# Designs tried in a protein design chat: miniprotein binders against q9zu90. Part 26

Target 1, 292 residues: q9zu90
Amino acid sequence: MKTELEEEEEEEWRSVHEVLLIVLPYLHSLFELLSMIRVSRSLRDAIRDETALWTKLVIEPPLSSRLTDDILSEFSSKSAGKLKTLILRQCLMVTNKGLRRVVDANPLITKIIVPGCSGLTPEGIMECVESLSKNNHKLETLHINGVNGFTKQHLSALYTYLSSEGTIDLEVCPKCDEVRMIPSCSRESCNQKQRKCRGCWLCIPRCAECAVCLVGSDTESQEAACGNDDVLCLECWLVLPKCRFCNKPYCTNHSSRRHEIAITDAASRPSFECEACYYRAGTNPYEVDYQI

## First folded at step 11 (miniprotein)

Design s51
Fold by ESMFold2-Fast, scan of step 11:
Structure s51 (fold): chain B 292 residues (1-292), chain A 100 residues (1-100)
Amino acid sequence: as target 1 above (292 residues)
Amino acid sequence: TDQERINDYMQEANELQDEGNYELAVLMFFLAIFISREHNDKTMVAQIYNRLATLFSQMGNHELAIWWYRFALLVATELGDQETIQDVRDELERIKSQHE
């Protein structure tokens, strides 16, 4: 499967993501520093010449909410055209124009992973993939779940532009016949590609956290605080932080909905209150609500 | 060479830290870490983690300082570097006793 070098590269970029998360409190200063680096000859040249730092660009929450087309262009320019992997998770402000600018500047891209980037469209994605294909360089990985509107015709065309070993995270759901992401399932029986568990998140009940199917395992599912009747498998429910009042956890994707509670015991970590408990108690109507 | 670049970034980071320009110092340390990982230089990585921890401690961000000390401790333990392990443990104990 993966070479040792590829495993090291993946580990390195996970660390870069952690580093970026650590500097989030200084985000305004960071962008100012990047701007100054562009005008400081010695510092600009040093950072520009370190192309190894820029062969993989990863932007994930909470940084995703601040990523604009201009900021994306500035980060990708540091790769000097050598960017190979682009990962943008839940970057709602990124547009087709922004993505196309990166692709045009970086013809060596082999992986585009843009889950939950709802500002992108099928037409924009198609244009980017076609552009890369015309440069005699085949895209190997395309993850576009959360980009709405892909058709079966789009999928067929995309596979003609990808490498022979290329993968797309969208498939035709065998149950509803729509183009959807079909989550992987770690359950032993599902590893044999059984049809009962093969379906999109709307057709098959699954754990909101780990996507394990819950077919035939209703007694093992626990209610999540996420709303919409989302459920969790017992294993995920046990490890996720829980509401102080109802003991229901949020899945990771909905953790931003937590209302942090000031601790009364200095030795205790901050706890949280879920939205349902917060509003059920009839609290102060002027209290700030979290933006998704 | 890459070693010269690491040394240059470390020197710039130390000077910036002494000047109180913590944001630029942090950036220089991160650049040094990335190059050090390319060479699997775990000794240098542990040293830089330790330097980042002291920097965040100076900034008054004890939570981040503790996190970086823990990373430094992990790498130093893998290397069997008893001196670094002891130094990091002493600093962690000092921060915990002073931060309630």
Scores: ipSAE 0.010, ipTM 0.187, lowest interface PAE 9.7, mean pLDDT 73

Design s52
Fold by ESMFold2-Fast, scan of step 11:
Structure s52 (fold): chain B 292 residues (1-292), chain A 100 residues (1-100)
Amino acid sequence: as target 1 above (292 residues)
Amino acid sequence: TDQERINDYMQEANELQDEGNYELAVLMFFLAIFISREHNDKTMVAQIYNRLATLFSQMGNHELAIWWYRFALYVATELGDQETIQDVRDELERIKSQHE
């Protein structure tokens, strides 16, 4: 006979397990998964027994700045060769050797997404993709924007190693003939077979926030606070927070440039001043103009 | 409404945390995060990261708490949410002051 305490404990465990099954498909990163295993032995055991959970490894900022080859190897070892998706965003310390170790240990990888991993080289990526192609599990997705030095020859060779439906986020820009990331425009008119808006960020003017091409008159583009003559579509401009003084917004990628203004009012709200307004006030906060 | 669902998960998580049921509390916070991500509600995501950090600190997992605070700080900094930035910084200093 089970005691009342044992029955209550089983009810609690069943409830935890039921919720866990709902949560598991939505875990964003390995860090979230590792956090859950540190909560209790019951969660650790349940997660350990679900090998499918270790098929995806995602490392993103702020964790990216700490990811070394050794740490990457430790994380990927938990997948026991079952890793299928590897996502490393802005992991500057990861080297070709580090990536190769993960690939060699996980022959079932179908997705490699390493945007902004500037410690990697085209040669290192080529070796990893070639290694995976020797198994019957060809790579399906390769995102390598921010890895410097890819040539048209590299791109051609990579496609021979990918699956027939395989995609790479780098293309030869039809306007400048350089190997670049070419954004997919969300405008319906741009999905035409002629692809007339196809081009890299340097060749086609695009919204700094949503990457939609800016066609038509100047009235569709609004100035961003980001500098470099960055512009926004009207829709993005309307929803982004704006500088208190000049009314220009930063895109999400440049939001860290905001100079927050302390609010001590009863209706306390975050507010900011863009860099241009901040420095203008600092260099000439007072102005007096009168005749001699 | 999804906002009502987020609020319900947050309330349930807080009650579970107060009861010492950290397992379900963590799971409720993750459910709130998932709904918040669907709505691109980064402000709510940062707040929930902050709440997870306090929960892990309460459990004695200080290294994990520090990383969740760092995630909260990263998102809050992107948003320019000075109030959340200051709250997170204050909590990080408290954790540091409680160690050797």
Scores: ipSAE 0.247, ipTM 0.719, lowest interface PAE 3.1, mean pLDDT 78

Design s53
Fold by ESMFold2-Fast, scan of step 11:
Structure s53 (fold): chain B 292 residues (1-292), chain A 100 residues (1-100)
Amino acid sequence: as target 1 above (292 residues)
Amino acid sequence: TDQERINDYMQEANELQDEGNYELAVLMFFLAIFISREHNDKTMVAQIYNRLATLFSQMGNHELAIWWYRFALDVADELGDQETIQDVRDELERIKSQHE
C-alpha cells in the first residue's frame, strides 16, 4: 500500500528513468557521464546499474592525463564484456598491459581509437588486435597515429586481423617509405589532379592546423607559428588565437603550451599566454570521482 | 524537423531548470546536444554547453560548471567567436575569484 505522495514520486522517477535510457547510448564521453552522475544520487545509481551504457568508452582531455591502467580497468569492467568501441585520446599513462586487460575482458570490440597514446607500442597493439581476431568479431577501425615504431610488416599483419572493410589511420609514406599518418589535403588543386602532396608531415610541408599542403608558389601562404616551430597557412594564421606577448598563433596541437605551469616546464611561463585562461589556480577538474 | 526538436528540447530544458527539476533539465539538454552534433551545429552546441554550465553553477557544483564553460570556450574558439570567447573567460574568472 503506497501513499499518494510515494506514487507521485515513483511516477516522476519512472519518467526520468525512461528519458535516461534514451540518453545513455548517445553519451560521447566519460565526462558527460560523470556530469550526469553529479546531478543526483538517483541518476548515479541508475547509471551504475545500466550495463548497456558501457558499450562505448570515450576518454578525452582533460581526463586523459589522469587515466592509469587501473582506472581504465575499472571503467571497462562495467561493460561486463560488451564493450564495442574504445576511444582513448592522448592517454599517455596507458600501457600495453592496460590495453590488453581491456581487450581480453571485452572480446566484442570492433573499434580501437587510441590517437596520441604514446605509452603504447606496436607490439602491444599487435597482441591486442590478434587476440580480438580469435573471437569471430573482426576489428573494423584501428586508429593508432601517435604510437611510434610501426613497420610495414606490422601494417601487413594488422590488415590480416581486421575485417575486409577495416581501416587503419597509418599508411606507408610514398616519399620516405616509413609507416606514418598521411593527412588528407582539402586544397582544391590536389583534388582535381593526381594528389601530388601525398606524404607524411616530414616529407610534405603542411599547415599545422588544417593539414593543407604548402607546396604552392604563393609565398604568403606560409606563416611561422607556435614559437616558430610550425608553419600555418594564411587562413589558419588569421583565425587562431595568438600569444599576448609575441603575437604568434598556437595551433590546437600546441594547446597544451597554454596550460603549461612553471612546475612542469621552467622555460614556459603561464603568464605569457595569460589571456588564453586555460589554467585555473586552486581548482582541479581531475578531482571528480573516476571510480564509479 | 530536427531544428524544431532542438528548439523544443531547449525550451523544455530551460523551463525544467527554472522549476528546479535539474534531472530532467540535464537530460533534455543532452538530447539537444545529440541532435546538434549530428547536424554539426557548433553554435548550438556551444549555447547548450553554456546552459549546462549555468545549471551546474545553480546546483552549487562550480567545478563542473567550469568544465562545461571550458568546453564551450573550445567550441567558440573553433568558430572564431570572439564575443563568446570573452564572455566565457569573464565567467571563468568570476568563478575563480569567488573561491577566495
Scores: ipSAE 0.174, ipTM 0.685, lowest interface PAE 3.7, mean pLDDT 74

Design s54
Fold by ESMFold2-Fast, scan of step 11:
Structure s54 (fold): chain B 292 residues (1-292), chain A 100 residues (1-100)
Amino acid sequence: as target 1 above (292 residues)
Amino acid sequence: TDQERINDYMQEANELQDEGNYELAVLMFFLAIFISREHNDKTMVAQIYNRLATLFSQMGNHELAIWWYRFALDVAVELGDQETIQDVRDELERIKSQHE
């Protein structure tokens, strides 16, 4: 028979569980989910037992830098073989072996989105997609930009393993004939079928923030603090916060390089010190920062 | 209104946190975040991130507290919210001093 304490704990659990079910559909990231898991055993157990949560696994910065093959395997096991969407953004430690374990355990996967996962290779991706195809289940979406070394032969083989409506985010660049990601351009002058801006990031200058092309005399560009000669369109440059000392902004992908200034200008205008200006001031580059 | 709902969730979350009911407090803060995000109210989002960070700090989870403070600081800097910037910096220095 249950004790009075066990009955009281069970009643509290049911109340918390009811509110949790309202919250769960609105969580944006695995970080939010993991934060809730670490609040209490009750929340951890409820999240663990809710299999619908685990049909989509999303790992983004800041968690991506900490994701090992073992941790990935642990998270994917919670889906009980029902994982349908796998999104890993900039997960540098994930290997071909780690990805293959997830695919083998989850034959119902329809979407693999692994941008910037430089630990993966074309051969590893090919093996995973082929494995899914052999189980009479075809992949619908494959995003592999940032995985280096794909050839035209890899692309043609991948399309044989995807569904007839399947999409891959890599194409053969019409300007350099290499397999690259070719960004879409929302510029009104590029709405025509033949776009002057059809090409990869190396062949066509683009805004580091919004990817609009910077081709032609009518397009204005401004220097970004990101390095590697990154530029921004005027609209993005105007709205992004700027370094107090050099007046250059970072794009959103490089915002982590900002060194915050405790006090902004008298008007409370947002400002920071960019990486280059920070090190020019003679500050020790090895000092510990509060970083995600 | 949605602003009244945010204020109600925040008040309830603070009371639950003071009571030591961290489970419901976290859930109330997330409900406030969802409404704030729908209205693109970055000022409120930064304030709630700061509150979540203090909650995890009070629970003794300093790693999660630092991450939430970092999220709050990034948004507050973008908005020029000096009050939140100062609050976050003070708490980060406190945690750093205790754990060095």
Scores: ipSAE 0.081, ipTM 0.597, lowest interface PAE 4.7, mean pLDDT 76

Design s55
Fold by ESMFold2-Fast, scan of step 11:
Structure s55 (fold): chain B 292 residues (1-292), chain A 100 residues (1-100)
Amino acid sequence: as target 1 above (292 residues)
Amino acid sequence: TDQERINDYMQEANELQDEGNYELAVLMFFLAIFISREHNDKTMVAQIYNRLATLFSQMGNHELAIWWYRFALDVAYELGDQETIQDVRDELERIKSQHE
């Protein structure tokens, strides 16, 4: 004996649940998943109960700075050992022990993508990949750029643990003979295989935004606000928003460093201050270096 | 077309949000995001992030609203989309002044 209202609620929930199952495979990050959990108790319960959802765990900024080994262990436990893809971007607090706990609990992992996780070491990565290999579930994808200290011997050993078609985002730089990430260049003159510029970020000057090579043109290179003498190609520099005081732009990866200015200028243009300008004590606006 | 599908999802999401059906509204916005990402339509992605932020604000979750507005603002700055930048900045300032 159902009321009309109860029947309407059941039909609404069936529709929500069916759409949810379509949405779940396309979620990019844990932040998106957490946002859905916050919408309603019914969405939270459906997400909690859907084990297949937890076959992929993605943690990216802004959550990265808050991720500890214990929090990571808690999230990975929801996969009930079924985790296949682990993506941790810029998770500076995650340690070798934390990563190892996840790997030991999830022997089906085929993808480990941990760029910029500087709390990890080559030894920790080696132990995790070796552990997975022992369970006859060889890793297919290993992205470890930003983990410092890998040697050619490490790289060689890692390929023995990966599947035959396995890929690692580090390779031996043909310029410096060190193990580095070598980015792809989209420049038309470099798109042919034999003429493609090959080298790491230290050997080949590249745009911090688009990774295009900046070889052979001093006038094409423009200074970024990112620090460490990071540079941009002219095309990226022209389109990226610039600091009100020094006229240097951040690349997209460092956009969170912008200090927003609540009031727009006389032309109604939004403005920001880069970190260097914001923390410059006693700076007179008329004495700041304006590149205009 | 995929553009028609994005527009249909956006219209459906807005209507559902106005009706107070936040569950289906958020799901429709995510469907629109997925298609927009596949087409590298950052303008649409920024608009959807802005709308999601508004939705979380209406639900009383101002912490999530602020994060989605920040994501929208980052994309809008990258695109030089002055209308979206202004709209997002106004909403962020309003929420921060009232709830922080």
Scores: ipSAE 0.199, ipTM 0.702, lowest interface PAE 3.4, mean pLDDT 78

Design s56
Fold by ESMFold2-Fast, scan of step 11:
Formats: structure tokens, sequence, C-alpha cells
Structure s56 (fold): chain B 292 residues (1-292), chain A 100 residues (1-100)
């Protein structure tokens, strides 16, 4: 049984607008938001009217592969110029023009995180960051790994536009002298002055999963299913699911390449077939030819 | 407990869906997802994603249903949840068959 006060509170919580306000802080993705907008007009209107929702725009796979400049512009327009954080992961179709349009409409942006957005160029990024620097707010975070062609000159100029505590995820590699993403090594021994593992993925062998350097005398690297001679530390290799046929695991970033295998044992764990083993079986996803 | 809260939200969502109140049903499912994520209960997350996909399918939004089924399938594959994998595959095949 419930008291009258408990029933009144429960009825208040059952109103669409009030429940929506509870839900909004926990939304992780734009897709979750779009799903709610498609339920009803009243929910769409309530979401539209909540401008605090639109201070952060996050687009991730699988939505990222379909994101065009026009769609990006539509989403960013809902921020009414108040967007502060823009995160676009693996948005291959987004161009310099598309990004610039968002930046020009949202002068309060403090974070731009565009990893793997290979449609962008250094020149486009430079124009966007310079445009933001003309406002009374400075960019705090710029993650541009996967945008090709940045030079030392670009990097130096970018730091003049950022806040004093601003960070860029590209650095000059101390070993090859190229502008690269330099991963942080979580290995405690690497914090010591005598042991330096600072370098890009091409200069320092690192675990594809956790980025720890693989220069320990007692630990050997394990081959990953990812290809490109990617390797894993033993700890990551032990916990990652492995191909049923070659016993090599994918790192988390390449887990989408797994081909599911039906489980025949009721107590069996998740199992899969890696792309290399799948294609060695003579299966071609694009073409089927008569043998001989 | 948080498990009791998840069960309560799931029950409310089902009742609201049966009443045709899709707005509150969706919101109750999202509340259940958030608690499940907080406890890293990926099995429950996959099941709720599957329930959301079914709800959108019942609403006639088959494109959105397909995306939620894909999310459910991805999580279920990570966990080796054969029951959820099979349920999702059956629903995706049904939608595909009814749309050409």
Amino acid sequence: as target 1 above (292 residues)
Amino acid sequence: TDQERINDYMQEANELQDEGNYELAVLMFFLAIFISREHNDKTMVAQIYNRLATLFSQMGNHELAIWWYRFALDVAKELGDQETIQDVRDELERIKSQHE
C-alpha cells in the first residue's frame, strides 16, 4: 500500500517532461536522443526545448559512417550557438566545410575531438581553430589523430590558439621527428628517468590494446589477429576473446571484424573466426567464382 | 536494490507499452539501461536494447528497430549470449522477409 503523498510523487514522476529531465544526464549518444525524438511529437518538442542537452554533440559508430555535412549541420543547429563539446569518431564523410560550418555557428566550443575523421585536412582544422580563437573563449582540447599531413609548423601554430592548459593529441615523435600520436604508457617503470619509451607506434613496439611498451626482458609480445604486425602484451592477450582456428585475438578497436561461430557446447564461451581464417576457407564477401 | 529497480522499470515499461504509452515506455527502458550500465551488466543492456528494438518495430519504425537490434547483437556477441543472439537474428530475418 502507498500513502497519498507517495502516489502524488509517483504521478508527478510519470509525466513525460519530468521523466525526460531524469533521463537526459545519462544519455551517452546522439542515437539514443534521436530514438526518443522518433517516439512522439511531444517528446520531440520537449527535447528540442532543452538547450542544455545540446552543449555536447557526440557521434560514434554506427551512426558516424552515415554522417554527412548536412546532417551534422542539422544536429549542431539544435545547440542554438551553445555547443561546447564536439566529438566525431570515425566520421569519414565529414569535410572541412562541414566542420567549419559547425564551428562558425558555435563560438563557445572548447573541445574538438575528431579521431579517425580522414575527410578532414590540416588546413581545415587550422581554419576552424583560428576562427574560434577570435572569440572570448579558447579551445581546451583538440584531438585530431587520424587527420593526415600535420607538420611541426601546424602544431606550433595550433598551440598559440589553445588555452594555456590546452592539449593536442599529436606531438613531434622524438625518434622519427614526424608529427604523430604518442601514446601514454601506463607501465610504472617507464616513469623512471633511465627508461624512456616515448615514441610513436612506428618507433616503439606497443600493445595494440593498452599501449604499454613491449621492451620488457621477461615478457614477449603476442601476435594479434588485427594484421599490420599488431602485437599484444601477455595480459591483454590472455583476457581478449580468441579466434577458434588460429588462437589470435582482435584488439577492442578491431572486434567488429569477428565472424561469429555458433556455440555447440552449452557451457562454451564466446567464440569467433578472424577475417584471415574466414577468407582462407575460400569465402569472398564481394565475389563468388567457379573453381577451375 | 538496483536489480529490483531495473526489474521495476522493466515491468513499468512493459505495462506502458501494452497501454500504448510508448513515450513513457521508452523512458522507463532508458532508466533500466542506465542502472544496468552503472553496474556493467552488459547482459541486461543487450536484453533492453532488444526490447527497445521490438518496441520501435511495433511502432512501425523498422529502420530504427534494425539499428537497436544491431546494438543488441553486438553486445550479445561480446558476451556469448546465444539466446539473445538467436532472438535478435530471428527478428532481423523477419523484418528483412517482410520488407522484400
Scores: ipSAE 0.096, ipTM 0.624, lowest interface PAE 4.6, mean pLDDT 77

Design s57
Fold by ESMFold2-Fast, scan of step 11:
Structure s57 (fold): chain B 292 residues (1-292), chain A 100 residues (1-100)
Amino acid sequence: as target 1 above (292 residues)
Amino acid sequence: TDQERINDYMQEANELQDEGNYELAVLMFFLAIFISREHNDKTMVAQIYNRLATLFSQMGNHELAIWWYRFALDVATDLGDQETIQDVRDELERIKSQHE
């Protein structure tokens, strides 16, 4: 017979489990999931046992820098072969062997999104996609921008392994004839097959934030703080936070490069200092000690 | 209203955290985050990240606490929320001095 204390413990666990089932569909990242797992053993066990959570693995910065092949393999194994979507953003330590191990264990994968995973090679990607194509399920989405060395021959072969509506985020740039990512453009005149501005980031000047083309008389460009002559359209420039000293904004992807400014007065607005202004004022690389 | 729901989840989460019921506290914070994200309430998101960081610090998981504080700091900096920025800086300094 249950004691009152044992009944209270079971009642509390049922409440936790009920709320957990509400929370689980809304988790955005593996980091959120890992945070919950480290709260208690009971949450860890409940999450481990809920296989539906493991049909999609998403690893993003800051966790990306810590993801090894072994950790990736461990998490993918929780899917019990039912992983459908694999998203690894800027996972520099993941190798061809690590990715292949996940793919071999999860033959139902329909989406592979590995932008900026520079530890991967075209040959490794080709082997993984070919392996998946030998099953009844064809890959629907392959995002591999930031994996260097893809050729036109690789792209042709990849499309034979994808579903008929399958998409790859690399194309042959019509201006430089290299395999590259060609951004979409939200300009009304360019939304029809990108005829006006079809080209990679090196061939077509684009807004660093929204990727609209900045060619032609109808466009305006403003300098970004990002460096490398990055520019922004006027609309994005107006809404992005700006450096207090030069009034140039970073795009969202480079916001981590901001140098926070200490507050001197309670009335001062919060702001940042861009790298160029910081190094111009704080570091003098031309300072030379004159010794007689 | 959604704002009332966020406030209710936040109040419940804080009370649960004070009672040492970290399991339900974390889940209530996540429910508040989901509604806040749906309404693009970045101020509330930053506050919840700060609260989650404090919770993980209290649990002794200083690595996760530091990551959640950094997420809170990033959002609060974009918003210009000086109160949250200062609070997060103070907590990060405290953790570095005590737990390294």
Scores: ipSAE 0.182, ipTM 0.685, lowest interface PAE 3.5, mean pLDDT 78

Design s58
Fold by ESMFold2-Fast, scan of step 11:
Parts: sequence; structure tokens; C-alpha cells
Structure s58 (fold): chain B 292 residues (1-292), chain A 100 residues (1-100)
Amino acid sequence: as target 1 above (292 residues)
Amino acid sequence: TDQERINDYMQEANELQDEGNYELAVLMFFLAIFISREHNDKTMVAQIYNRLATLFSQMGNHELAIWWYRFALDVATYLGDQETIQDVRDELERIKSQHE
């Protein structure tokens, strides 16, 4: 694979069509595919004619906010039943019905990765996974963190529908006995394998940015602007940009909540106002730096 | 090395862009992005997104340019790369003022 890229680099200038064939296998997001289609008609036609390009469908922010069930159905139909990987990140408008339509049309799916798709329910996910298992093409990867309400019974049933080496990104928290995403901790003291910090975000205080546990040290815990009592380790707090008024930073996942402040001096840091300070000041919420 | 390959693709892309060969320039930028992602070089990824956005702007596709600038801004913000953040903000403001 890399050998082909190295040959292209070393050879004389090649035709656009020849370079396109090298690029196509590396496209992994719908936005990248759409950008290529807008470059030229020859690229658009080549992409449209090559069904193998549609074996993977990836929709990530900012496209996620625009994805409806109908749009999802339209894009997945281009796979002609050959879709193998479906990745939808934070697609809040996608419903159980929308996901089911994709699954029913694409029985070869082996990966469903739908983190933060809060419009989906455990029942909807269960129906989709069960449907795929009946077609002898068992699911290999199921990432469903951010879909609320999974029980231990759901988790047990899901594993019966997955391949023998299938993985789910949810576990039973050993501290609260609820189905949660359990983050890994890189803190050296936790390598003792005593499981002291093994638990979900509600049972173990963790850095909102890096997930390192914050057990036993209030001085290392710095308040984040994210809300919900989210905290950061000192290392992450020091690096992240801070609100001009309260001096609290957003973690990277919540950076979109920043209300950008016009910079009169490039050396002035921080350059934003957190959501809480913005609304507390009575600032007009329609006055934003960038709107599209 | 992979870093040399990325630099070569970037150089080719810039030359093609200057020549007005936007089709090949876009393809060279994508090749650079793919290798940069493989090596988790987020700084390079943000810079290439910024360059790609500028190219779409020059092609007259301002909507795509804005989306790519937003991607560049997100990555640069995560990295604390103030130079790239400022460059992207300046370009977004330029596009907004010229195409209101």
C-alpha cells in the first residue's frame, strides 16, 4: 500500500486519473468524498462509479448536525448493499428507524460506531444487531457510548449476537453496577492493578480531557468550564485556553461552546468567554463570530 | 522518510496551486493528510487543512473553504497553536467580509 505511494512520489508526473486511484482507498469521511466530487467532473464520475468506495460511511461533526434519517438513507443507498462500516459521530437527529433502514439495506455491515448519537435507544440498537446476526454476517465492532439506557441484560444479549471476537465499548462498572464506558487511566500508581481507579465517570473523578483519575488530591483537580462538575488535571488545565472572565477552560470535546472574543491584541490570552459567563452578562446570543 | 514524503507532497501541491492546477493540488494535499494522520502528526494535519481551505477559496468554493478552515481551527485549538488559530481566523473573517 505504502509502496504504491512511494512509487508515485518517485515517478514522473502522472495523470489525474492515475493519482485519484491511489488517493481513493484513503478517503474515510463523507466530507472528504464530497470535497473530491467538487474538484472536477472526472473525479465525481469516478467516485460515483466505484461501489467499493461506499463500503465505509463516516459522518463526523460538523456534518453530524445536518444528518437526518432521509439523508442517511440516501447516502447509504450508494453502497448498493455493500456497506461494511458505519460511523456516525454525534448524529443527534438519527433515529432507530433511520439506523434500521441502513442495516436492513446493508446486511454485510461488520462495524457500527455511533458514539454520542443520543437519538438512538438500546431497543433500536438491539433490533439492528439482531437483524445482522440472522444473516450470518455477525457484527465485529459495536461502539455505542452516548446512547443512554443500556442494561446488563442488553449487554449480555449483544455479545450473543456479535462475532466470537466482537467488541463493545460499554462495560459493567465494577463500582456502581451500571452499564458505562470505562476509561483507561495512564497514572503510574494505577499500574499496580489494584483496580482502585477502575470505574465510570460518575464513580471515579477523572480529568475531562485525558481521563486520568483524580482520586485523593483536591489540589490537582481544577474546575472546567464544561459544567456538570467536570474537572481537569493540572497538566491539562495549564495547557487549555481559559475563559477571560472566570479563568476556567473547556475540554476539547466542549470547545465549540466557546464564545469567541474579538482580539485587539494577539498576545492577549485567553481569547474566549465561556457559555456561563456569556449568558450571565446578558450578552446577545445571536452576536457570534462565525455563523454558517 | 514519511516526513520527507509529506514535505514533498506539500511542495508539489503548492507549486500546482500556484500554476492554477487545482485538481492535482487537491490530490497532493490529500496524500499529505493521509500520511500525516498515519503518524498522528496533528500539527501537520491542521496546517494542511488550512492550505486546502485556501485552495478551495481560490477555486471559488467558499462554502467548502469555510468548512476546511473550521476543521483546521478545531485541531489547532486543541494543540494550542496560536499562529495557525490566528491565520485561520483572519481568513474566515476575510471570506465573511467579502461574501456577505
Scores: ipSAE 0.098, ipTM 0.614, lowest interface PAE 4.6, mean pLDDT 77

Design s59
Fold by ESMFold2-Fast, scan of step 11:
Structure s59 (fold): chain B 292 residues (1-292), chain A 100 residues (1-100)
Amino acid sequence: as target 1 above (292 residues)
Amino acid sequence: TDQERINDYMQEANELQDEGNYELAVLMFFLAIFISREHNDKTMVAQIYNRLATLFSQMGNHELAIWWYRFALDVATELGDEETIQDVRDELERIKSQHE
């Protein structure tokens, strides 16, 4: 029987390296890979030697807040120059110098996705993309929303360095003429060509969760707990968890700002307190006589 | 049969962890996670994440322990698993009060 043969094979596996080969194809994220390499030197060395795992480097919150140029350089070195996709989400400590070191070491990069990496500048991005273009290897995807200061001149120059089918997530806003990210809109009335809600987040009010436009006679918006005058469409507001005291929800991007309220009764709904309620004068986290 | 495989990997991982064989224990937990994810068994996934966090804590890697406890908390919260939520919160507060 095949199942008995499989059981004998499993029983004979005592080596870390033998089990590792089974595990490697199923790792979903860089974090899972990092967890493995932090177990032991032996496991770290074995994973390092499997270069196919290092063609894509993805760093997301909350790991993003701890990513320094040195750590980024260490991880990218494992790709042995074969890195093709670099994704850094909200990596605030990464600098132009750090990004440039990765790009110089990995000339085969086709995708750079660095949303919210405010430590980067347009000049730094331009130097990296130009460097890749000089190696006759054109970038296919460039996502740079959240990197401040791009001008129309930068955008025009970037397109000369990208492949003919290359995409950038920044456009010239038709309302304010500034270089911004222009969100797509899923409203049925906006599925037509030349939709009126085509514009950046400063020109067009949008749901903080789903980016649907909140302009028109059918618009119904609710205040979010996120601050910055963030609003939500009714659909998103209804499904998101709400502050116990003010009944305002956080969008998913700000959910880490919740102050969790301990619940000992298994039948009770999980609850949280938003930052505004927590720090507001007179805010009391204890539920004693609130209905006076 | 897949449920039996998950249970076998979990039991072996626990035994290996007790022996101090953290390398194989981590690998056994990961095998259990993969099968649990394929079956969308979120209860098991949360328990395995919690066990991985405890293992990394015992190894002295408190940063990874915190991260895995956070994954466990996210899944347990979706399920309303109050026992796991409380266990994870207690452990996170312990680590936070001891070392960052």
Scores: ipSAE 0.049, ipTM 0.566, lowest interface PAE 5.1, mean pLDDT 76

Design s6
Fold by ESMFold2-Fast, scan of step 11:
Structure s6 (fold): chain B 292 residues (1-292), chain A 100 residues (1-100)
Amino acid sequence: as target 1 above (292 residues)
Amino acid sequence: TDQERINDYMQEANELQDEGNYELAVLAFFLAIFISREHNDKTMVAQIYNRLATLFSQMGNHELAIWWYRFALDVATELGDQETIQDVRDELERIKSQHE
């Protein structure tokens, strides 16, 4: 990838299309691809005509909030039935029917990764996976954390439709016996086989940033600004930017909640005001929020 | 080596942008982003996001400009890059004041 990019750089820049072919394999997201389409009609046409780009479709914020079933169908159609990987992160408007249309049009799909797509249901997911199984192209990766309502019976059925090496990011929590996402713990002293740290986010206290377990007597938890009693390990707490008023940091997933404060000079550290401090008496704006 | 390649693409992208050659300018910025990501140079990534946002603003695509500025601000804030944070805030203020 790096070596291939280096080799292609040997040539002098002569045409937009020649440089575009170098760039296309390295695009990380649909947002990057769509940004390029907005530059010119020439780039738009070249990207539209390059079907090999569409074997992997990735939609994530900020596009995820705007993705409808119709838009999803349009994007997947560019794959000409050759889509192999579908990644939809936090696509709240996508429905079971929308996902099924993509699956039916793309029988070669081996990876479905739809975290936080709360418009989907267990029944819809099962229908899609069963459909792929019948087409002799069994699914290898299924990530469905954030899709609510999966039962142990659903998990058993899903494994019958997946390839023998197939993986699902939901499993039965050994602590609460519910179907949950169980994070991996990278701590060397904490062996998952001991079951001390093997459990879901509700059963085992974990760092909101790095997911290491906080169940040991020598582990100290620090309060995060994220709310809902979210905590951080000391290592992550030390690195993350902190609220000017309460000294609590947000984890990276909640960094968008920062109310940023103007920089006073180049020597001062970046400062922000957490949501809780912002809405306290004296800093609370008088603006009405119609979304509440 | 990788740093020299990043610097070369950034130089070329800036020159192309100044010339009004937006097609090649955006492609050069993306090449710089790819190498910066592989080199794990988050500071450079934030700076390039900021430059891409400015390019889209110059092209009149203010919606894309705002999104790229937001990405630049997120990365720069995480890193404590005061220069990039201030530059992004100034440009966001400019866009909002002109297109309200």
Scores: ipSAE 0.133, ipTM 0.640, lowest interface PAE 4.1, mean pLDDT 77

